# VH-VL binders against ENHANCER OF AG-4 protein 2 (HUA2): the designs that were tried, part 4

Target 1, 142 residues: ENHANCER OF AG-4 protein 2 (HUA2), of Arabidopsis thaliana (Mouse-ear cress) (q9xer9r771to912)
Amino acid sequence: EAAISRDAFEGMLETLSRTRESIGRATRLAIDCAKYGLASEVVELLIRKLESESHFHRKVDLFFLVDSITQHSHSQKGIAGASYVPTVQAALPRLLGAAAPPGTGASDNRRKCLKVLKLWLERKVFPESLLRRYIDDIRASG

## First folded at step 4 (VH-VL; framework fv_nepuvibart)

Design S35 (from S01 with heavy chain N106S)
Fold by ESMFold2-Fast, scan of step 4:
Structure S35 (fold): chain C 142 residues (1-142), chain A 125 residues (1-125), chain B 107 residues (1-107)
Amino acid sequence: as target 1 above (142 residues)
Amino acid sequence: QVQLVESGGGLVKPGGSLRLSCAASGFTFSDYYMSWIRQAPGKGLEWVSYISSSGSTIYYADSVKGRFTISRDNAKSSLYLQMNSLRAEDTAVYYCARESLTDEYSPWSGYFDYWGQGTLVTVSS
Amino acid sequence: DIQMTQSPSSLSASVGDRVTITCQASQDISNYLNWYQQKPGKAPKLLIYDASNLKTGVPSRFSGSGSGTDFTFTISGLQPEDIATYYCQQYDNLPLTFGGGTKVEIK
């Protein structure tokens, strides 16, 4: 069951699009993986996919999936699905480094990632000091 | 056809309470973020509060924080605003509004694609 | 809070005129700005989202442009049914904030 959920999620990343259906389906698979204690593996898959992705628009799609999983997890609090909040928090430097790379070609990526970080700040998803640090880091990367 | 119908407005004295309702039809209510937006007579628009599709994420304008409570009942396709400790400056037409969903996912929302007709709340001695 | 300054507060124009309304944000909001039309006695209606995208079903005489802090809304060939108050609104940050509105009247 665990292996099936992990494989389904990994396969889903290959065809992920920015549609609500695509991201919603991937989010449900990620939550299912958390039930089997696989939240860290799911986040590592996301990091590796983001780091290997060559298309900047695809990096945004993947980071929007991170947002979807994180916000869903935040709303679930004490159940297995809530384990993504601390797991994503620990992974933020790697996730953001890949999703919002430096350089002129990635300005749209940085703007969209900044918007997500600002929303997480407003919604109190992660500690304020941590989010403000990453906001500053991304701005400095322009 | 998407419809939002507000009710529950009326005249109330300062310090009083009112509960507004918004009945939604023509769409899957449980998929949408919803907001309350108000407009004082002859004045502009002021965002009051929003609630996420599941009801777990809620935010208020500072002017109403601690006095107003937004809630929803997805089984009844209804949005509510409980207003306590009402003040003269709360006098306004209150609109419920649906935050737009596109086929594309967005972590942010903020444009209101459908609005109700509004319900008038008058706070006066 | 992000302040939205809308100009002018009111204007009068003739049918067929080109009408321009401006909106200025107190800080950079990228393209996260919407325009609404509110006809007398009615609820607001979304016309433009993300600074320049026309909502499906809205006449092509309405357009929006701008990014960052300066935004423009234009009606090309004003029609009698365009009598309304127009509002800009930012969604870059909470709280969501609206401009003060521009009342458009026909001469």
Scores: ipSAE 0.293, ipTM 0.632, lowest interface PAE 1.7, mean pLDDT 88

Design S36 (from S01 with heavy chain N106T)
Fold by ESMFold2-Fast, scan of step 4:
Structure S36 (fold): chain C 142 residues (1-142), chain A 125 residues (1-125), chain B 107 residues (1-107)
Amino acid sequence: as target 1 above (142 residues)
Amino acid sequence: QVQLVESGGGLVKPGGSLRLSCAASGFTFSDYYMSWIRQAPGKGLEWVSYISSSGSTIYYADSVKGRFTISRDNAKSSLYLQMNSLRAEDTAVYYCARESLTDEYTPWSGYFDYWGQGTLVTVSS
Amino acid sequence: DIQMTQSPSSLSASVGDRVTITCQASQDISNYLNWYQQKPGKAPKLLIYDASNLKTGVPSRFSGSGSGTDFTFTISGLQPEDIATYYCQQYDNLPLTFGGGTKVEIK
């Protein structure tokens, strides 16, 4: 069941789009994976997909999925909240480095990632000092 | 059908207070971000305040920070704006507006698909 | 704050004309721009969202285009019921900001 959930999630990443339907399905699969203790594996799959993705708009789609999973987990009082919030927090340097790279070609990526970080700050998803550091880092790279 | 009905506007003296209400029907109120947007007589639109679906995220325009408080009661499908220390420049029609859900996933949203009829607030001695 | 500059402030056109209104953002807002119609004494109504998407039920004579800092709103074949003030609005960043409005009148 666990292996099936992980494989389903990995498959979803190949066809992920920015639609609520696409991101919603992938989010539900990620939550199912957390029930089997696979949150770290899910986040590692997201990191690897982000790092290997060549299309900048696809990087935004993937980071919006990270946001969806993270905010869903934060709002829930279950396994997903316990698993994804700390796992994503630990992965933020790699996730943001891939999703919001430096250079003029990625200005839209950096802008969108900054908006997500600001929302996480306002919603108290992660520690304020950590989020402010990443906000400053991304702003400095543009 | 989606309906938003504002109430609570009226004439108030400078320094006074008013509480505006917005009654929502025809949709699941607790799923939507809500805003207050105002329009002074003969002028354009000015965004005032914004509240998330759960009520945990709130933003204010600088012109009203410290004086206005936005809140919601999801059980009653109602949105509120408590206005204190009112000034002549707060005179406006105040609209309640619903942020639309988009086909695209965004961590944020910002377009208003339904608006109430508005309630007039006049601040004058 | 992102400043939205709308032009012209007012225009007069004849029924059947093509009407064009522009909106300029003080910084790149991608496609995060909406257009609203407000008839006298009424609340605003959403016409176009995300720069170019027509809201369901809005007549096809209304269209929007643009990205970044420059946006255009067009009415193809102006009708008498289109007489209104039109507003652009950005939602790239808080605070949410509106253009100053364009009043469309019949000649």
Scores: ipSAE 0.334, ipTM 0.613, lowest interface PAE 1.3, mean pLDDT 88

Design S37 (from S01 with heavy chain N106A)
Fold by ESMFold2-Fast, scan of step 4:
Structure S37 (fold): chain C 142 residues (1-142), chain A 125 residues (1-125), chain B 107 residues (1-107)
Amino acid sequence: as target 1 above (142 residues)
Amino acid sequence: QVQLVESGGGLVKPGGSLRLSCAASGFTFSDYYMSWIRQAPGKGLEWVSYISSSGSTIYYADSVKGRFTISRDNAKSSLYLQMNSLRAEDTAVYYCARESLTDEYAPWSGYFDYWGQGTLVTVSS
Amino acid sequence: DIQMTQSPSSLSASVGDRVTITCQASQDISNYLNWYQQKPGKAPKLLIYDASNLKTGVPSRFSGSGSGTDFTFTISGLQPEDIATYYCQQYDNLPLTFGGGTKVEIK
């Protein structure tokens, strides 16, 4: 059941790529996990994977998956939305810290994360004051 | 085989209304952002509007805000553009376009990998 | 709004020539620029995405380069079937904007 869905999601993260198919499959698995009350566990898996990832391009792939899950949940406003939107919001400092690190080598990561945050701002996914704070923080780091 | 087929164009008087339709096939329509792009006779391309995969996020070019309404019906794999208060400057071929080129996910992508054949809208007295 | 300035507006060249057209953005758009080909009476076709990536199935004689504000599109060895109008388009910010187009014709 629940354990099977969680294990499938964790396995998907090991082979995640930036393809629409890969991110789409992982997003559907994350939504399935939320139906079993596992949204917090899914987000923690994403945080752990992001923090342990050494390749900057793969950090962007993982953050795009966060975007996909978040936007899907926000649009449907179901139990997944109630679970992922607040859970991702609480996790944003750790997610962004890992996905958009400081330094010249991560300028592409910061630009792509900034673009996602600006889209979230336009689409009212998270509170405006929160998103503006993160946008300012990332801009200041490079 | 991806296909987009527009219909609903025609001759209309200034101040009139038209509704354009775009029928999609060969892909999962509900997964894609869709746009309308227009081209006045002998002129360049102008982006008109986009709509997100779920229909919840919509944007318009300033030239059409308040007059045009984009919508979609995912169950019918169809995209629509309701055009009100038409002006002579709205005369153009209107293209339906899919917003995704590569297999790569892009939350902000605005590139158009497939276009319909277009439908002509003529606003004339 | 990001304005895309494309030049030249038209050009005439001979088969086999190298053709270059340019596109300038009013602000930094990184590499978020695409190039389209529109043959007479047809819908546009995507040739190049993200400034320099050739869409699968598009001939290798087409190429793109640039980043930031200045972009170049090149046809190496112009062919008769390349008679078309070419457009650049940015997707860094809304509204999405196109260049004015460059008409390529054979002498």
Scores: ipSAE 0.251, ipTM 0.612, lowest interface PAE 1.7, mean pLDDT 88

Design S38 (from S01 with heavy chain W108F)
Fold by ESMFold2-Fast, scan of step 4:
Structure S38 (fold): chain C 142 residues (1-142), chain A 125 residues (1-125), chain B 107 residues (1-107)
Amino acid sequence: as target 1 above (142 residues)
Amino acid sequence: QVQLVESGGGLVKPGGSLRLSCAASGFTFSDYYMSWIRQAPGKGLEWVSYISSSGSTIYYADSVKGRFTISRDNAKSSLYLQMNSLRAEDTAVYYCARESLTDEYNPFSGYFDYWGQGTLVTVSS
Amino acid sequence: DIQMTQSPSSLSASVGDRVTITCQASQDISNYLNWYQQKPGKAPKLLIYDASNLKTGVPSRFSGSGSGTDFTFTISGLQPEDIATYYCQQYDNLPLTFGGGTKVEIK
């Protein structure tokens, strides 16, 4: 069951698009994986996919999936999906480094990642001081 | 047909409170993000607050933070705005609006395909 | 906050004219801009979303273009029922912000 959920999620990453349907389906699979204690494994798959992705627009799609999973997890008090908040927090340097790279070609990536970070700040998803540091770092890289 | 009907507006003194309601019909209310948007007499539009389809995600404009509370009752297809510590500058027509879903994911989809007719809130002595 | 500046504040034109309204964002908002029509005493109606996409059911004489910081809204062949105030609105970032509006009147 666990292996099946993990394999389904990994397969979904290969064909992920920015549609609400695609991201929603992948989000549901990630939440299912967390119920089997696989949140760290799911986040590691996301990091590896982001780091290996050559198309900047697909990096944004993957980071929007991270946002979807994180927001869903944050809204769940006392249930399995809540495990993604601390797991994503620990992975933020690697996730942001891959999703919002430096350079002029990645301007759209940085803007979209900043949008997500500002939303997380307003919703108090992660510690304010941590989010403000990442926001400043990304602003400085353009 | 999609309908949004606001109620609860009226005259109130500074420091007072009002509760606005929005009754939705003609669509599955529980599937949509909802917003309150206001317009002072003779002025432009100002976004006030939104609430996600489940009620778990909420955001407020800085001008109303700590004073206004947005909520919803999906079983009744109703949206609410509790307004406390009202100020003269809160005088406006308050619109209930449904956020249209795009095919593409966006943390802020932010466009409104249906609006109610508005309810007037006047804050004066 | 992202500031949205609309020009002109008002205009008067004849039936059949081409009317152009501009909207300028204080920073790059990609294509995350919408246009609304508000007739006197009525609620706003969505006309255009994502800078250039016409809402289903809206007449084809309305169009939008632009990206980044500069956007235009056009009415090709102004009709009497088009008398209204038109607003642009960005959704690149919270808070959502609207332009000041452009009042369109018929001569």
Scores: ipSAE 0.339, ipTM 0.654, lowest interface PAE 1.4, mean pLDDT 88

Design S39 (from S01 with heavy chain W108Y)
Fold by ESMFold2-Fast, scan of step 4:
Structure S39 (fold): chain C 142 residues (1-142), chain A 125 residues (1-125), chain B 107 residues (1-107)
Amino acid sequence: as target 1 above (142 residues)
Amino acid sequence: QVQLVESGGGLVKPGGSLRLSCAASGFTFSDYYMSWIRQAPGKGLEWVSYISSSGSTIYYADSVKGRFTISRDNAKSSLYLQMNSLRAEDTAVYYCARESLTDEYNPYSGYFDYWGQGTLVTVSS
Amino acid sequence: DIQMTQSPSSLSASVGDRVTITCQASQDISNYLNWYQQKPGKAPKLLIYDASNLKTGVPSRFSGSGSGTDFTFTISGLQPEDIATYYCQQYDNLPLTFGGGTKVEIK
């Protein structure tokens, strides 16, 4: 059920850690949500959680989850899970703005987000011009 | 037991080409990122290239970009390095290495838990 | 590129000594650092991953510590079979980079 999948995913965000098990479990829940047409709601939950998160290391954990969902979705073109690629693309300004904020104290966040963007560029997950623009924006901030 | 066995090294003239192979056994090859790492005589280790488990993600060190091509054949449990336009500074022992991911999520890399014996490439006129 | 500066480049010690090697990254790499042992004529062998985790099967006399930019590798009771060159390696960012190596010899 859609409601059950959404609630499970939301609950997982509260206990998310940087372990492969934690991120993998959350990724599977996100893919299940997409099968019920909830990809945009899942991404909005991620944006809201990321924007409200006060701990910079937790912002990295959440963005690594975005990476996991995106790469898994990209590898499964043509099914419901693949809907995350366009949904995350549309959300990138908000996701990156929250995950890699400008200023002192966020240099590690920007560095880790740049690593993800470079990998997405290499894998051709999103248009090259778009990714290069975000890379340049993050490098210019701080 | 995990084994990686390199072959294809030898003496080649500057501007020449060589193809290195790495035969993997004792594990599910298709689950692992693989790298080529080289070591010039009497020098330290230099990472050359990696390839993801599916073969879709590839990265090269700047020193070899445009000249070397990494590839894999998961059905044959084999990793390859096609080396073109070879230079004297490419002289090195070339190691095949398996990249194991840590328990912590990291989308871009891990550690090299098993290495082959290496194969010597000598570029000399 | 992240530069890895390893020191000393070589050292000589006696059996039973405590040996310490350091590795410094040109930028913060968190704990994304590994240590390898390479015996003469052999391939490198992983000893420590993620700065402080001992690979299964590696003797407990080997240890690693540190985070950020400064890392330490220690052999708490040097044995004859520990004669080797030791390398640190960062995997925080591409390209992957190694330290210059520390050659450990017995007096």
Scores: ipSAE 0.314, ipTM 0.620, lowest interface PAE 1.4, mean pLDDT 88

Design S40 (from S01 with heavy chain L101Y)
Fold by ESMFold2-Fast, scan of step 4:
Structure S40 (fold): chain C 142 residues (1-142), chain A 125 residues (1-125), chain B 107 residues (1-107)
Amino acid sequence: as target 1 above (142 residues)
Amino acid sequence: QVQLVESGGGLVKPGGSLRLSCAASGFTFSDYYMSWIRQAPGKGLEWVSYISSSGSTIYYADSVKGRFTISRDNAKSSLYLQMNSLRAEDTAVYYCARESYTDEYNPWSGYFDYWGQGTLVTVSS
Amino acid sequence: DIQMTQSPSSLSASVGDRVTITCQASQDISNYLNWYQQKPGKAPKLLIYDASNLKTGVPSRFSGSGSGTDFTFTISGLQPEDIATYYCQQYDNLPLTFGGGTKVEIK
């Protein structure tokens, strides 16, 4: 059931940590949600959580989950690959704006987000011109 | 349990070619990125190439680009390095290594938790 | 390419001593640095990953610290079996690069 999968994913975000196990479990739940046509809702939940998160370290954990979902989906040609890659691409301005905010307190966030973007560039996850533009934008904000 | 065994090294003349193999056992080979790392006699470690778990992502050190080709056969749990146009400076012990991950998620994670015993490649006249 | 500079290139110490070696990156690599031990005639062995995490099974006398560009590796209470060359390695960016190594010998 779609509602059950969505609620499970939302609950997982409350206890998300940077461990491979935590991010792996959340990634599998996101993939399950895609099977019910909920990829856009999952990404919206991630955006909302990122925007409301006060602890900068937690914002990095959430963005690493975005990376995990994105890279897993990119390597898989099924429902998840078809839905998450374009959905995350469209959401990147909001995701990056929340995960890598301007200001001195967020320099570590910007550095880590830049490394993720460079990895996506090397692995051809998203169009090169789009990724280079976001890389430049983040550098300019710090 | 985890074991990596290299083979295929030997003496070859400059301009020649060799194919190295690495036989993996004790783990699910298809789940891991694999690398070739070399060490010239009396020198330090130099990363040569890596290949993703599926084989779709491959990278080479500038010193070997255009001459070496990394490949894998997941059904045979084997990693390969085809070395063409060999030069004296390619003389080294070649190690295959498994790239693993920390308990913490890191999208660019990469440390070599298991290494083979190495195979010596000597390029000389 | 990111250059990794290790110092010293070699050192001699007595059993029981505290040994410290350093590794400096030419640019910020956060904590994406590993330490390996290589005994004569053997393949390298992973000791520490992500700057400060001890690999399971490695003795607690080994430790690592640092972030950004400056990193240290420490052996507290050097043992005879610790005679080896130690290498740092960054995985922040391609190509992956190693330090030049530090040879640890007993006096």
Scores: ipSAE 0.302, ipTM 0.641, lowest interface PAE 1.8, mean pLDDT 88

Design S41 (from S01 with heavy chain L101W T102S)
Fold by ESMFold2-Fast, scan of step 4:
Structure S41 (fold): chain C 142 residues (1-142), chain A 125 residues (1-125), chain B 107 residues (1-107)
Amino acid sequence: as target 1 above (142 residues)
Amino acid sequence: QVQLVESGGGLVKPGGSLRLSCAASGFTFSDYYMSWIRQAPGKGLEWVSYISSSGSTIYYADSVKGRFTISRDNAKSSLYLQMNSLRAEDTAVYYCARESWSDEYNPWSGYFDYWGQGTLVTVSS
Amino acid sequence: DIQMTQSPSSLSASVGDRVTITCQASQDISNYLNWYQQKPGKAPKLLIYDASNLKTGVPSRFSGSGSGTDFTFTISGLQPEDIATYYCQQYDNLPLTFGGGTKVEIK
């Protein structure tokens, strides 16, 4: 059950695109994985995929998926699906380091990740002080 | 037929308050992000605020932050803008607009496919 | 904030002419740009979304192109009913920003 859900999500990452349909399907799979206690494994898969991805535009697609999962989880709050909020919070340094790498070639990645962080700040998804620290870190690397 | 009908505009003194309403019909209001966009006499368009379909996500332009409050009532298919501490610079026609998205994922915004007729707010002593 | 610069601010043309309006963003906005038409005394109307997609029901004489920082809006065969101010708008980043507008008049 769990293994099947995990494998389905991992497979979805290989064909992920920036369409609402693609990101929506992957988000539903991630939420299903959380029901089996696999939120940490899903986030680890996202980190590993981001770290191994060679195309910067694909890194943005993956981070938009992180946004989709996180916002869905945040809206559920006290429900089991809300488990992604603390899991993603703990993983943010690694997720952002991979999605918005330093260097002039990744300026678009950093800009798009900054937009997501600013949105999370406005929506109070994560603690303000934490988000401001990551925003400053990304700005300093550009 | 999609329609957005605005009301609530009028003359108000600086420091005063006014509440704008937008009545939506012809579509499932609860599925759409909504925005308020204003236009000062003889000037261009300025985005003011948006609210997500559920009402949980809200953003304001810096010029109105802390003074204006956007809200919605999905059961009544209505959008609102509560305007407090009004300034002469807030004088404008205020438009209600429906936000729609392309197929591409964008976590913050889209395009405005339908607009209301606008309601004039004049802030003057 | 992303600054949107439209050129020209106004133009006068004859019926049947090809009219071209440009919009320049202060930074790369990919294809996240829309074009609106506002006739005198009326609300704006969406014509083009995502740089080049024509909204259903809008006449085919209207078109858009471009990506990144440089965008073009064209009216092929200007008609009397096209007298209006045209605005570009970016949605790559908050706050959403509009160009200053281009007023199109007929000679």
Scores: ipSAE 0.336, ipTM 0.639, lowest interface PAE 1.5, mean pLDDT 88

Design S42 (from S01 with heavy chain T102G)
Fold by ESMFold2-Fast, scan of step 4:
Structure S42 (fold): chain C 142 residues (1-142), chain A 125 residues (1-125), chain B 107 residues (1-107)
Amino acid sequence: as target 1 above (142 residues)
Amino acid sequence: QVQLVESGGGLVKPGGSLRLSCAASGFTFSDYYMSWIRQAPGKGLEWVSYISSSGSTIYYADSVKGRFTISRDNAKSSLYLQMNSLRAEDTAVYYCARESLGDEYNPWSGYFDYWGQGTLVTVSS
Amino acid sequence: DIQMTQSPSSLSASVGDRVTITCQASQDISNYLNWYQQKPGKAPKLLIYDASNLKTGVPSRFSGSGSGTDFTFTISGLQPEDIATYYCQQYDNLPLTFGGGTKVEIK
């Protein structure tokens, strides 16, 4: 059940690609995990994977998965799926620090993360003041 | 069958205004981002503006920012472009285009899978 | 803004020839590049999206390849109906930008 869903999600992260199919499958597994109260564990797996990932392109793929999960959770009017919004909000400093690192090799990462943050701002996914601070922080690092 | 039909183009003097319309049919208009793209006579394509499916996210090219306003009416399946303070360099065929999602995940943008026939805007004295 | 540079600006080829056009982005755009065909007096038509995916209904003689900053568009076996201007377009970042176009004419 719960352990199966978590193991399936963790396995999916190893082969995650930027295709809608790949991200969609991983998003559905994350939502399944939320039904068992595992949203914090899923977000921790995402943070850990992001922090250990050596390929900058794959860091973007992982952050797009965070976006997909977050957008899906935000659009839910049910309780189980909606648990990712507060969990991701708490994890944003770690998620963004790993996905949009400073330095010349990560300018594409920072641009793509900035676009996601602006979209979240437009769609009122997280508090405006919080998102504006992260946008400013990422701009300052590049 | 997807159709986009533009109207409202014409001859206008510098400093004047025009309102372009795009009538959409054959798809659920409220699900799609929409763009205006223009082409000056004998020149290439220039993206002008887009509007999100809900109408809440809007972006403009720097060349038109502050002068043009994009809007939509999902109940009427219609897209609009209000053009104010028109300049000679705004002379172009204006295309309405539907923005579609690719096979790759991209949370903000895509490609233009259907275009209208275009409507000519001529700004001259 | 991301600048898209197409080469050549124009070319003339014979029916049956292999035609290749290139497009360079001023920065890495991954695979977020599309190719459009515009016949004289007509609206553009999408041929290729995400650098290499052929839109359903488009003839298989058209293909695209590349990633990052360098992209190619190929017509294998040019046909008379392929007389058109071809444009690349990036959608990695706003504003969306198009290449200057490549006019393809038949000898």
Scores: ipSAE 0.424, ipTM 0.668, lowest interface PAE 1.0, mean pLDDT 89

Design S43 (from S01 with heavy chain T102P)
Fold by ESMFold2-Fast, scan of step 4:
Structure S43 (fold): chain C 142 residues (1-142), chain A 125 residues (1-125), chain B 107 residues (1-107)
Amino acid sequence: as target 1 above (142 residues)
Amino acid sequence: QVQLVESGGGLVKPGGSLRLSCAASGFTFSDYYMSWIRQAPGKGLEWVSYISSSGSTIYYADSVKGRFTISRDNAKSSLYLQMNSLRAEDTAVYYCARESLPDEYNPWSGYFDYWGQGTLVTVSS
Amino acid sequence: DIQMTQSPSSLSASVGDRVTITCQASQDISNYLNWYQQKPGKAPKLLIYDASNLKTGVPSRFSGSGSGTDFTFTISGLQPEDIATYYCQQYDNLPLTFGGGTKVEIK
């Protein structure tokens, strides 16, 4: 069921690691949630978790999960799984603000998020003007 | 066991076309990014192109962009490289390679854990 | 494009020697660097991925280290079968780029 899938996804965020297995499993759950019309709820859970996360390396793990979900959704075009592209686009200011914060301690976060944004630019995941604006913002904060 | 077998190489005149094939076996082909990498006689390795597992993401080196087309047929476990407007500088052994994903997630790329034997393409008059 | 510079271009060493090859990236690539071995007339084989991880089945005499822009590949106790050209390769950014290669010959 929908509620069970959402709760499973939320629970997985607590133990998410940067391993491809961990991120892949969480991505599959997110895609399953989209089949029940829960893409916005999944993205809101990701925003909430990113904003409350105290460990900078875990913020990168969470943003890599955002990338995994987004790229999978982009590849699916025109089906339920594709609903993450517009939902993530709307959430980018909050997602990037949490994942790539200002300050000396977050230089690795900004570098990794910047690489993701450049890849999205090359793969035409989001509008070029939007991505270039966020790239410039992140560069300016370092 | 993982096997990649290239074919389709040969002698072709400048401006000509050639299609390379790579037959994959011993793994689930549809799960892997695939690349073409070339090596000119006596020279080093040059990455040419990659294609994602689904075929939806494709990238080319600037030297071949607009002339080469990478494609795949997951039902046949086959990778292809259509080479048009060939130049003398395209003379090389062309390798088919499987891209393995890093242990840690990253969204950009991986490493070439298995390569085929290569197929020679010679572009000369 | 990220340029990968290998040193030396070639070297000769004796069986049992420690051989060191260096690879330098034109910009920070973190640990996103691989090492390949290409024996004469054969396709390349992956030896090391992510700067320091040994591929399963590769002898432990091969090792890699480094991060950022400076990387080192070492063969501890060179063997006759190690005669080959060795290449580094970055995957931090597209296009993927290789070093120029280092030919390892036995005296």
Scores: ipSAE 0.361, ipTM 0.672, lowest interface PAE 1.4, mean pLDDT 89

